VH-VL binders against q9usg8r228to453. Designs and how they scored, part 34

Target 1, 226 residues: q9usg8r228to453
Amino acid sequence: IPESAEWMNHLLEKVWPLINPEMFSSVADQIEDVMQASIPSFVENVRVASLDQGSHPVRVVSIRSLPSGEASESFSEKQASEAEHKDEPEQQRKQFYNFELCLAYHAKPVEDATSTSARASNLHLRIVFYPGIKGTVGFPLPIWVEIKGFVARIRFRCELMPEVPFLKNVTFSLMGLPELNVSAVPVAEGGVNIFGLPLISKFVNDAISAAANEYVSPKSMTIDLS
Key: E = the ipSAE of ESMFold2; O = the ipSAE of OpenDDE; V2 = 0.75 times the mean of E and O plus 0.25 times the DockQ between their complexes.

## First folded at step 15 (VH-VL; framework fv_cixutumumab)

Design b2 (at its last look DockQ between E and O 0.46; V2 from the best seeds 0.00; counts 0 for: pae O 3.5 > 2)
Fold by ESMFold2, look of step 15:
Structure b2 (fold): chain C 226 residues (1-226), chain A 123 residues (1-123), chain B 108 residues (1-108)
Amino acid sequence: as target 1 above (226 residues)
Amino acid sequence: EVQLVQSGAEVKKPGSSVKVSCKASGGTFSDYWISWVRQAPGQGLEWMGGISPDSGTANYAQKFQGRVTITADKSTSTAYMELSSLRSEDTAVYYCARESYDFWTGTDYMDVWGKGTTVTVSS
Amino acid sequence: SSELTQDPAVSVALGQTVRITCQGDSLKWYDASWYQQKPGQAPILVIYSKNNRPSGIPDRFSGSSSGNTASLTITGAQAEDEADYYCNSWDYEGDHYVFGGGTKLTVL
């Protein structure tokens, strides 16, 4: 069933800036691993120094509720559950809630295009490249990467429980690779080849997409909240 | 055995309404979305709308918006579809179907169907 | 577009393999389900989620998908497989389910 998302967006406006950026460290590590595996031979090392959500939240574009509980079990599970649950109250059965979200992100324009302080309100990564021969420490080249926008369609399966907080685990899966637009800006401007910035943007975009591909259907991830 | 039992055939005059019932047996009624699908003689299947009995929320195809009302009664495990302002073009077989969802593949599917209710609209 | 397009008719010789196709933009996001309908009967589900088969459906029925196309394949067609076949999926843009126009399968 299609549903209104306006209340969730109002909640996200309050909650988004309060999230500890360290909650994204595993995502940052996955992106770093993908980048490290695909760097050119003249680059020794690449690091994701930080991933920060800023203060401008993602937006929920749409929500669709889906058949849940027994209706979301496999054929064999449904036959077994129907037999076991024939004489039980519904509140005592294992319960799942399924829904789909479409999330969109769109960076806010900033007044000073070159200021990193003004850009900090948007979702961003700080990436450091170390040029040089593998096995040696090269000169660090810091790059600011801004997420200009993305669109992701995600399905969720929530397993419920009767005790607070009422949510035992959440499983999610991406409905295809997200649409993604990134922009790279060096932190230090001296001597930087402006020609190379589109290549860096593409490299980072491809790395984020490859990391996201680990969660594209039929693949999924489960988060235990109990 | 999981079954959907529909009400019997109806003969109606233009401008009247019809209410078709769909009683479920087996399974947990409130967990399943119930869809209504019609088929005019010699034609294909046409989705009309559906309902979540748990929430009571219904969704309708745009073609039928304003003419169709879908409801569910959890105490009797029965869904209803009412089509108003009947026309001769509404002569069809009306099916109810139980919807399931497979998260791991992202598929909605109609795993149990009623046998259909023939509605004939004639002057 | 939100439409699902099927060929209106196909034929197959007894014991041969046939493929019934279904095309539409919704299939890039949602897997098709396939329904068999014999004259005077309600549809029955034969394939869901690409290639999953409900209990009681013969293993000669299989499904596949590529791009915005879904296919139902019957390997070793039998006389009892003569029926109409419909594909179905959710249309995210229109917020509704959509059926294909149906394909009449004739077994020679």
Scores: ipSAE 0.422, ipTM 0.726, lowest interface PAE 2.9, mean pLDDT 82
Fold by OpenDDE, look of step 15:
Structure b2 (fold): chain C 226 residues (1-226), chain A 123 residues (1-123), chain B 108 residues (1-108)
Amino acid sequence: as target 1 above (226 residues)
Amino acid sequence: EVQLVQSGAEVKKPGSSVKVSCKASGGTFSDYWISWVRQAPGQGLEWMGGISPDSGTANYAQKFQGRVTITADKSTSTAYMELSSLRSEDTAVYYCARESYDFWTGTDYMDVWGKGTTVTVSS
Amino acid sequence: SSELTQDPAVSVALGQTVRITCQGDSLKWYDASWYQQKPGQAPILVIYSKNNRPSGIPDRFSGSSSGNTASLTITGAQAEDEADYYCNSWDYEGDHYVFGGGTKLTVL
């Protein structure tokens, strides 16, 4: 890992536990929506109770600046853009800062899976299944989903402005679907597990992947910070 | 059409330094990274480093760290590669190349190349 | 440091299809670009971002990738396709570009 990534990781280690999990509420909602859209017939409903980052941070594997030119979808578009803007003063052009991040996460091994505190040290989802056929609602089944690991490559395009916070828009895109490994664990010992843990893990994995797919290139998301 | 015009061939003695120039014409210069790639006789391509003329930030291959300096002058649209402590093994054709990228594809590529500068290191 | 490996030489009959493969760990995370180089000339970009062709590159050139491999395919090889071909990728660990060793393509 380059030195530049190292100091960033050190910062992340300090800041990560301070992050309010509510910041991930939007992500949790998206995952929930996907889950609800893909629930089996014998499940009445599924909810994401929480998404918590824990205390173990993601790691920046690499960070690099990209060329400051306008993002284009094709070589031909770039050439055309260059031809069109050849005579335009640089000061009149929108300024962008582009960079790429590669992130990796690996959960710390938990010796005692029954320990909530130990589990909470890792990135995790709490989901609740409501089993039932249409018109019937069974008892809620809480499930703890541990994120064992993921790797993601993300590109960012920042539109700069002279006013604070110097960022007008930030666009990001995933470079492919992140590699994801999740594991479902029972919250309570002896609970009726109507769903095999592997099935639940797959269900959650698929849901997260589907949610992530909405941001995979050539799709992107733009956040207005102005 | 964007072109990269490189300086002429150089003959250098061991221990000396060489500075190769690469001037861009026909397009924007500051918006793209410029990479330097060398090729020894009968050998493959080897990336040495690159620079963002806009920011002035340069990145170097570890093999050349401390021995290569890449600079750029935005006013003249020219990138420079200086290699010091020359050895016979540094005899090669040195290319400058423009790095382009597609934000949506997640891949960078060298789309425009100079014609190369032959540097010969001989006693 | 991550390395990219290529077969040093391959041959193809005129009008036939040939595939040049590049292998390396960096390819798991970064799509390859491919460069054609003829003797005494600078490299020319022929494929980028997996399967994109620059303007002027014939459609007989195509790219693919799988796992830790990337491939350049020439469908209907022409005599002018005889050249050295290099794959290129980015190594995130070393923050540097990596070239394959090159493949000499002979058109028979």
Scores: ipSAE 0.072, ipTM 0.669, lowest interface PAE 3.5, mean pLDDT 87
ESMFold2 (binder alone), look of step 15: mean pLDDT 88; pTM 0.918

Design b3 (at its last look DockQ between E and O 0.07; V2 from the best seeds 0.00; counts 0 for: pae O 7.4 > 2, placed apart)
Fold by OpenDDE, look of step 15:
Structure b3 (fold): chain C 226 residues (1-226), chain A 123 residues (1-123), chain B 108 residues (1-108)
Amino acid sequence: as target 1 above (226 residues)
Amino acid sequence: EVQLVQSGAEVKKPGSSVKVSCKASGGTFSDYWISWVRQAPGQGLEWMGEISPDSGTANYAQKFQGRVTITADKSTSTAYMELSSLRSEDTAVYYCARESYDFWTGTDYMDVWGKGTTVTVSS
Amino acid sequence: SSELTQDPAVSVALGQTVRITCQGDSLKWYDASWYQQKPGQAPILVIYSKNNRPSGIPDRFSGSSSGNTASLTITGAQAEDEADYYCNSWDYEGDHYVFGGGTKLTVL
């Protein structure tokens, strides 16, 4: 790992546990939406109860600057940028910083998979299935989904501004679908696992992948930081 | 299918101005930049400028700065290119082209072209 | 302003492969697009973003890049491929699109 990435990783180790899991609420909602759209016929509903990053951070594998031509703004962003600066002299083009980030995550081995506290150290999803069995009121089935690992490559375009924090907009796009490995574990309180764990794992994996696909190039997302 | 329909041929005297129109049909006009490209007889393609119909922002090639004005009317889905102080060297076919964008590479390209407008400058 | 340079003319035998190359500094950081133009017609986009083909363009057209060069390759040239070909890129220094001088392709 380059020195720059190492520095960043060290910072991430310190900051990661401080991140409020609520910051990932939007991601959780997206995953939930996808899951709800693709639920099996024998399931009435599925909910994402929580997405928590745990204490073990993602790692920066690589970071590199990109030329302006490799990760430029989307057409819509270009239009928006030009609209904002319509009255500015033609010579003052918005400044952008483009870079590519490769991230990897590997869960720490957990000795007791039934221990919530032990599992909470890793990135995880809490999901609740509501089975729809004919003639029976389905009891909610809580599932713990552990993210065992993922690898993602992300390109960023940062619109720079002269005012603090010097970032106006950030656009990101996934360079392909992330590699993802998830494992579903029943919560001890959840009773009889009506669904095979492999099936649930696959379902969740597919849902996350589908959600991620919404950000895969040429698709992108822009965050306004102004 | 998106089409760009340009105005008809023009014959102009030196020193006069010409305004060429480019009307888009079959798609969203405001979502795309429009470029103007000319081609003198027997010569290559030369980029003149572009406009964002949505924002009204236009960029020009330095060679044409001060002589060319590119405008757009979103209500009619029409882009205009006006070239003033015409010279014999301005005799060319003038094309409008729609710019599309690839986020992956961050590059624009001209995917739809008008059929061109012939402008002849003669004394 | 940065220029894009192309050979003014190339020839290819029917069914053979030809490569048209464009060279310029702008190509170092901006992928080329390629346009085909037949006499009396408007240009047609044939390759964009290095090696992407628009709908309707035959798969015999391909694009590549290396350093400050971009290339259009026609594998298995057909008679209808006889045309002028222009490369295009963006010059960040000049803040303008740049076209190559064009290459006239003759199919023998």
Scores: ipSAE 0.018, ipTM 0.542, lowest interface PAE 7.4, mean pLDDT 86
Fold by ESMFold2, look of step 15:
Order: C-alpha cells, then structure tokens, then sequence
Structure b3 (fold): chain C 226 residues (1-226), chain A 123 residues (1-123), chain B 108 residues (1-108)
C-alpha cells in the first residue's frame, strides 16, 4: 500500500468507530424512500430503523491525484471551455485539487451469529417490514442486514481558496455503481422466513444501489466547507 | 483544437542525454497532465512518467526512476522529458500525450498524442 | 508494480466479431483505456472508462470489464481495424500508469 494510503487507513482505524451513526440518517432516509417506493402490495410499509458503521473500518486501496479542471465537463464541452478561458489570466481562475479514492469494505466473520454485539462490529442496517395485516397494527418484522462488502471508486474535486481553511467546496462523485454485497441475516427468533432471506437481500441490495446511483457520475454532491 | 508538437529526431551517443520537447497549442496547458510514452522498434508502448504543469508534480515509472526528468514551462506551454545515461536500448520513438479528466463522467484518458520523436542511440 | 497481460496476436475474419483481452491486478480497481495504433502512427484512443467511445470512433468498438480482466470488442471487423491494440490502466501498487504488451489484430 502507498505511504499516503497507509496514513489514511491508520487514521480510519482510529476514527471509524467514533463516528456518530446519526450522521448517516440522511443516507438511511434515502434508502428507506427507495424501498418504500418499491414494496410489494402485501407489505404496508418498510423502514430503515438504523444504519450503523460499526467498528470495522473501510479501507483505502489507493489514492491518486488527477488533472485539474473547473467543471469536469464532457469532452466536447471541455474543448469549448478551453477556448473560453483563453482570455482569462490563470491567476484569476478557480484553483482545484482533484483526486480519486478507491475504497474497499469487507465485513469480518462473526463467531456468534446470534450475538448482536458481535454483529454490530460490521457495517449494517436494521430494517423493519410491516406486513399488510388487516384489522390490526400488528408486530413489525425486523430484519438485520449486513453489508458484506463493497468496492467504490470516488472522485473528489476540492475547490481551494486563499483564506483559512483553504478549502471552499468539496464535490464528490462515484465512478460507476459500487460493487455491493448485502446479506439479510436472522437476529430475531422466528421473525424471518428462511426462504425469503435471499429475496430480502436482493431487495435491499437493489435499494442501496439505486440510492447510490444518485451520486454516480455525472451526478455529484457538493459540500460547502468555507 | 488541441495539438501537441514534438521536437525533431535526435541521434545520440551512449552515455549522453536527450531532452525532448512537447509544445501544447489550442488549450489551457496548466489544466492537463502530460504523459511520456516510448516505443522501441517492433515493441509495445511503455509509459515513462507524467507531469502536472500547474503544480510541477512529476511521477515516474520505477524502471526510469533516477534517469528521467520531466518538467514543464507554463509560459511556453511546453513539457520536456530528459533521459540521461543513454544506452542502445533507449532507441525508440518518444511520445507525449495529454491526460484528460472529466469529473462528471468519471473518466480519464490520453486524448491527444504528439506525433513522436525518434531518438537513436548508437555507438 | 502490476503488469497488464495481452495476447500478442489475434486474427478475425472480415465482418466477424473479435475480443481482445487485458488482464492485471490493477483492473480490479481501475478501468482500462484502449488505444489503437497503425504502423508509423501515434496511438489513438478508442475506448475509455470501461465502455465509453470518443467522438469519431465507430460504434463497432465496445469495451467491458469483469474482475481483473478488461476486453475490447470489435463487432463486424473491417480491414481498417487491422492494427495494434493496447490497454492502459493506473497501477495502484507502483503509483503510475502501465500499458499492456499490445495485441496485433489481423483481419483476414
């Protein structure tokens, strides 16, 4: 692993467990919205009760610097943008630092499959299905969903500024839909249909992938840090 | 329209050095990295290194580390590759290529190539 | 650093489909770009980022990837497609780009 990736992985090992899981509530809500839009007619509702990163961190496979670019436009638009900038002094242009991260996650095997404490060390979701039970509110059907692994390639465009903290905007975008492996697992006695686990796993996998697709290039998210 | 114009063919003796130039025209030089790629007669393409003209950062393939120096001059929109301690095995065509990056499509590629500079190393 | 491996030569009958492959550990994480080179000419880009085709490249050219393998496919090969083809990818272990050894495509 390059020295820069080693430094980041060491930092992640320390920081990852300290992140407040509530910071992921927006992601959980987006996944929930996707699932609610696609539930079958015999299910009244589905919710993401929690999304928790656990203590087993994501790993940086690599980081590399990329050429600068103001808008990261298409090939033809880039050539037009180059012509437009011929009248601008370079010192007047926006300053960017662009880089790419390749991230990998692999869940650690748990020795005790029924222990919620042991399973909580991995990235996971708790999902609750509400079957369409006529005439009753009924009891929810809780499902534990473990992220077995994912591979994601992310590009970052950091807009620089001369004032402290020197970082104005950070834009990120996924380079293609991440590889994603998700597994629904039994964590409650009698609460899961063993024949339904593969279907639930696929349903959740598709929902997470659809949510992630909103950030796949050319789509992006920009965070203002100034 | 972006073009890369390379310096002319060179004949060198073993142990000397060569410096090949690559002048960009029709674009913003500082926004793009420049790669250097060589091709020995009858052989494949071999990536040598790259430079960011904006930062001056250069990266080199391990095979060439210590023998190759890649520089850029923003004022003339020109990149240079200097290969020292020349050997007969360094006889090749040396290409420069512009690396492009499109953040929105998640792409990078070498989209513009120079025509190549033939360097012949003979005793 | 990792190596990109290509078959040194492949043949295709005129109008038939051919696949040129590229293998390497870096392809697990980074997409290949594909370059065509005709004798005495500089390479030109034909496929980037898995399956994107630059303007001016015929739609018979396509790309794909799976695991540590990238492929360039030419559907309905033409005589003008006879050339050397190189894959290129970022080598994350060496922190630099690497080219495959090249594949000589012969159109029969």
Amino acid sequence: as target 1 above (226 residues)
Amino acid sequence: EVQLVQSGAEVKKPGSSVKVSCKASGGTFSDYWISWVRQAPGQGLEWMGEISPDSGTANYAQKFQGRVTITADKSTSTAYMELSSLRSEDTAVYYCARESYDFWTGTDYMDVWGKGTTVTVSS
Amino acid sequence: SSELTQDPAVSVALGQTVRITCQGDSLKWYDASWYQQKPGQAPILVIYSKNNRPSGIPDRFSGSSSGNTASLTITGAQAEDEADYYCNSWDYEGDHYVFGGGTKLTVL
Scores: ipSAE 0.097, ipTM 0.607, lowest interface PAE 6.5, mean pLDDT 80
ESMFold2 (binder alone), look of step 15: mean pLDDT 89; pTM 0.925

Design b4 (at its last look DockQ between E and O 0.56; V2 from the best seeds 0.00; counts 0 for: pae E 5.1 > 2)
Fold by OpenDDE, look of step 15:
Structure b4 (fold): chain C 226 residues (1-226), chain A 123 residues (1-123), chain B 108 residues (1-108)
Amino acid sequence: as target 1 above (226 residues)
Amino acid sequence: EVQLVQSGAEVKKPGSSVKVSCKASGGKFSDYWISWVRQAPGQGLEWMGGISPDSGTANYAQKFQGRVTITADKSTSTAYMELSSLRSEDTAVYYCARESYDFWTGTDYMDVWGKGTTVTVSS
Amino acid sequence: SSELTQDPAVSVALGQTVRITCQGDSLKWYDASWYQQKPGQAPILVIYGKNNRPSGIPDRFSGSSSGNTASLTITGAQAEDEADYYCNSWDYEGDHYVFGGGTKLTVL
């Protein structure tokens, strides 16, 4: 890992546990929406009870600054843009900062799988299945989903402005679908297993992937920070 | 058309320094990174480092850290590469190249190259 | 530091198809860019990303990737395609660009 990423990882180790899990509420909602859209016929509903980052941070594998030029999809578009804006003063142009992050996460091995606190040290989802046929609701089935690992490459484009916070817009895009490994574990021993753990894991994996797909290149998300 | 015009050939003695210039024309100099790549006679391409003229931030290959200094002057749209403590092994053609990237595809490339500057280090 | 490896030399008959392959760990994370270099000339970008051609590059040039490999394919090789070809990628571990050793293509 380059030195540039090392200090960032050190910072992440310190800050990661301090992050309020509520910051991920939007992500949790998106995952929930996808799950609800793809539930089996014998499941009435599915809910994401929580998404928690735990205390074990993601790791920055690489960080690199990219050219500050306009984001374009093609070489030809860049050439065309250069030709069109050749005479525009630089001072009138929007300023951008572009960079790329490669992130990796690997869950810490949990020695005691029965320890909720130990499990909570890792990234996890708590989901609740409500079994039932249409119009009927059974007992809720809580499931603990452990994120065992993921790898993601993300590009960011920051539109800069002279006013605080000096960021007007931030656009990010996933460079491909993230690699994801999840494992579902029962919350309570002896619970009714309506789904095999592998099936649940696949279901969750597919849901997260589908949610992530909304941000995969050439798709992107822009956040207005102004 | 965007062009990179490099300074002329240099002949240097061992232990001396060389500074090669690369002037960009026909484009937005501040929107791109400039890389320096060298090629020894009969050898392959070797990346030395790059600079963001806009920010002034430079990156260097580990092999050249401490010996190479890359700078840029936005006012003249010119990038510079200075290599110190020259050795015979530094005899090469030195290229400047514009680094571009495709944000949406996650690719980067060097799309414009200078014609190269021959630097000969001889006693 | 991550290295990119290429065959030092390949040959192709006129009008035939040839594939030049580049291999390295950096290619797992980043697509390669390919450069053509003729004697006494600067390199020219011929392929970047999965299969992108800059303007002016013939359509007989194509790119592909799989795992830790990237390939440049010339379909219907022409005499003017005789050159050295270099792959390039970003080494995320070393935070630097890496070039392959180059492949000399001879058109027979």
Scores: ipSAE 0.544, ipTM 0.827, lowest interface PAE 1.2, mean pLDDT 89
Fold by ESMFold2, look of step 15:
Structure b4 (fold): chain C 226 residues (1-226), chain A 123 residues (1-123), chain B 108 residues (1-108)
Amino acid sequence: as target 1 above (226 residues)
Amino acid sequence: EVQLVQSGAEVKKPGSSVKVSCKASGGKFSDYWISWVRQAPGQGLEWMGGISPDSGTANYAQKFQGRVTITADKSTSTAYMELSSLRSEDTAVYYCARESYDFWTGTDYMDVWGKGTTVTVSS
Amino acid sequence: SSELTQDPAVSVALGQTVRITCQGDSLKWYDASWYQQKPGQAPILVIYGKNNRPSGIPDRFSGSSSGNTASLTITGAQAEDEADYYCNSWDYEGDHYVFGGGTKLTVL
């Protein structure tokens, strides 16, 4: 592990559990929207009740700087463009810091599988299914979904400014669809048929992956921090 | 037409140093990083280090830490690699190459190579 | 365990298909690029990213990757394809690039 990643991981151990879970509400809403678009006809509705990061943090595997230029063109287009702008030594006046993170998450084994407090230390979703015929009141079926692990490679483009906070725009993009492993369990003993849990796990995995796909390169998200 | 023009062949004694130049033409010197790659006779390619001409920040392979210095001069569009404390095993062809990347696809590659500079270390 | 490993030599009959492989832990995170080198010449880029081909490289060259393995495939090998082939990737443990040891391709 590089020294810079080691410092970030030490900081994350302290900061991760202090993050306000409400910061993830927009992510939870996106996952919910994808799930609602894909529910089977024998399910009336599905909701994401919460997304909580727990206390066991993601791990930074790698961080590296990238060149500051604003050239995001194919190999052929770069060669053609350079032929047209031969010997042009100046850069744009915008100031950027570009970098790449590799993140890994692996849920900590739960010593007491029956303890909700022990499970809460890992990244998880609380999902409620409403089985039933559309137009009929369904009864709630709460499902606990643990994120067993994921790996992601993310690029950031930070536009700098001289005033505090020194960041104007931050753009990020996922470098491929993240690898994702989820596991569903019922909240209560008699809440769900045990044979159905693998299908629920697959449904949730596919929904999270589909939501993430909206940020996979060349798609991106820009946040104005100024 | 992007070209990297390297300095000529050199013959050096053990314990001395060599400085190889790499002049860029027909491109945007500050837009890309410059890498140095060497190849001993009959051996494979070996990445030595690279530099961002814009920031002056250099990065070195662990094997060469303390012996190699990579610099760039934006005003002349020229990168330099200096290898000190030369040994006979440093006899090799030294290439400079332009490091390019596609920011959004996460790909990195060396698209333009110099023709190489032969450095021979003998007494 | 951050090195890129290649077979030192591979042979292919003229017109047949060959795969050259490259293995390393860094390939789980970073794509390999592939370089062809003929005797007395500088390397040239033949594949970058997962399967991108620079202009001027024949479409018989293709790339793929899975897990910690990257592959260069030449379909319908020609005599001019006889060369040394190197993979290259970012080594996240060392914060630098690394080349594989190279594969000498012989076209029979």
Scores: ipSAE 0.256, ipTM 0.679, lowest interface PAE 5.1, mean pLDDT 81
ESMFold2 (binder alone), look of step 15: mean pLDDT 88; pTM 0.917

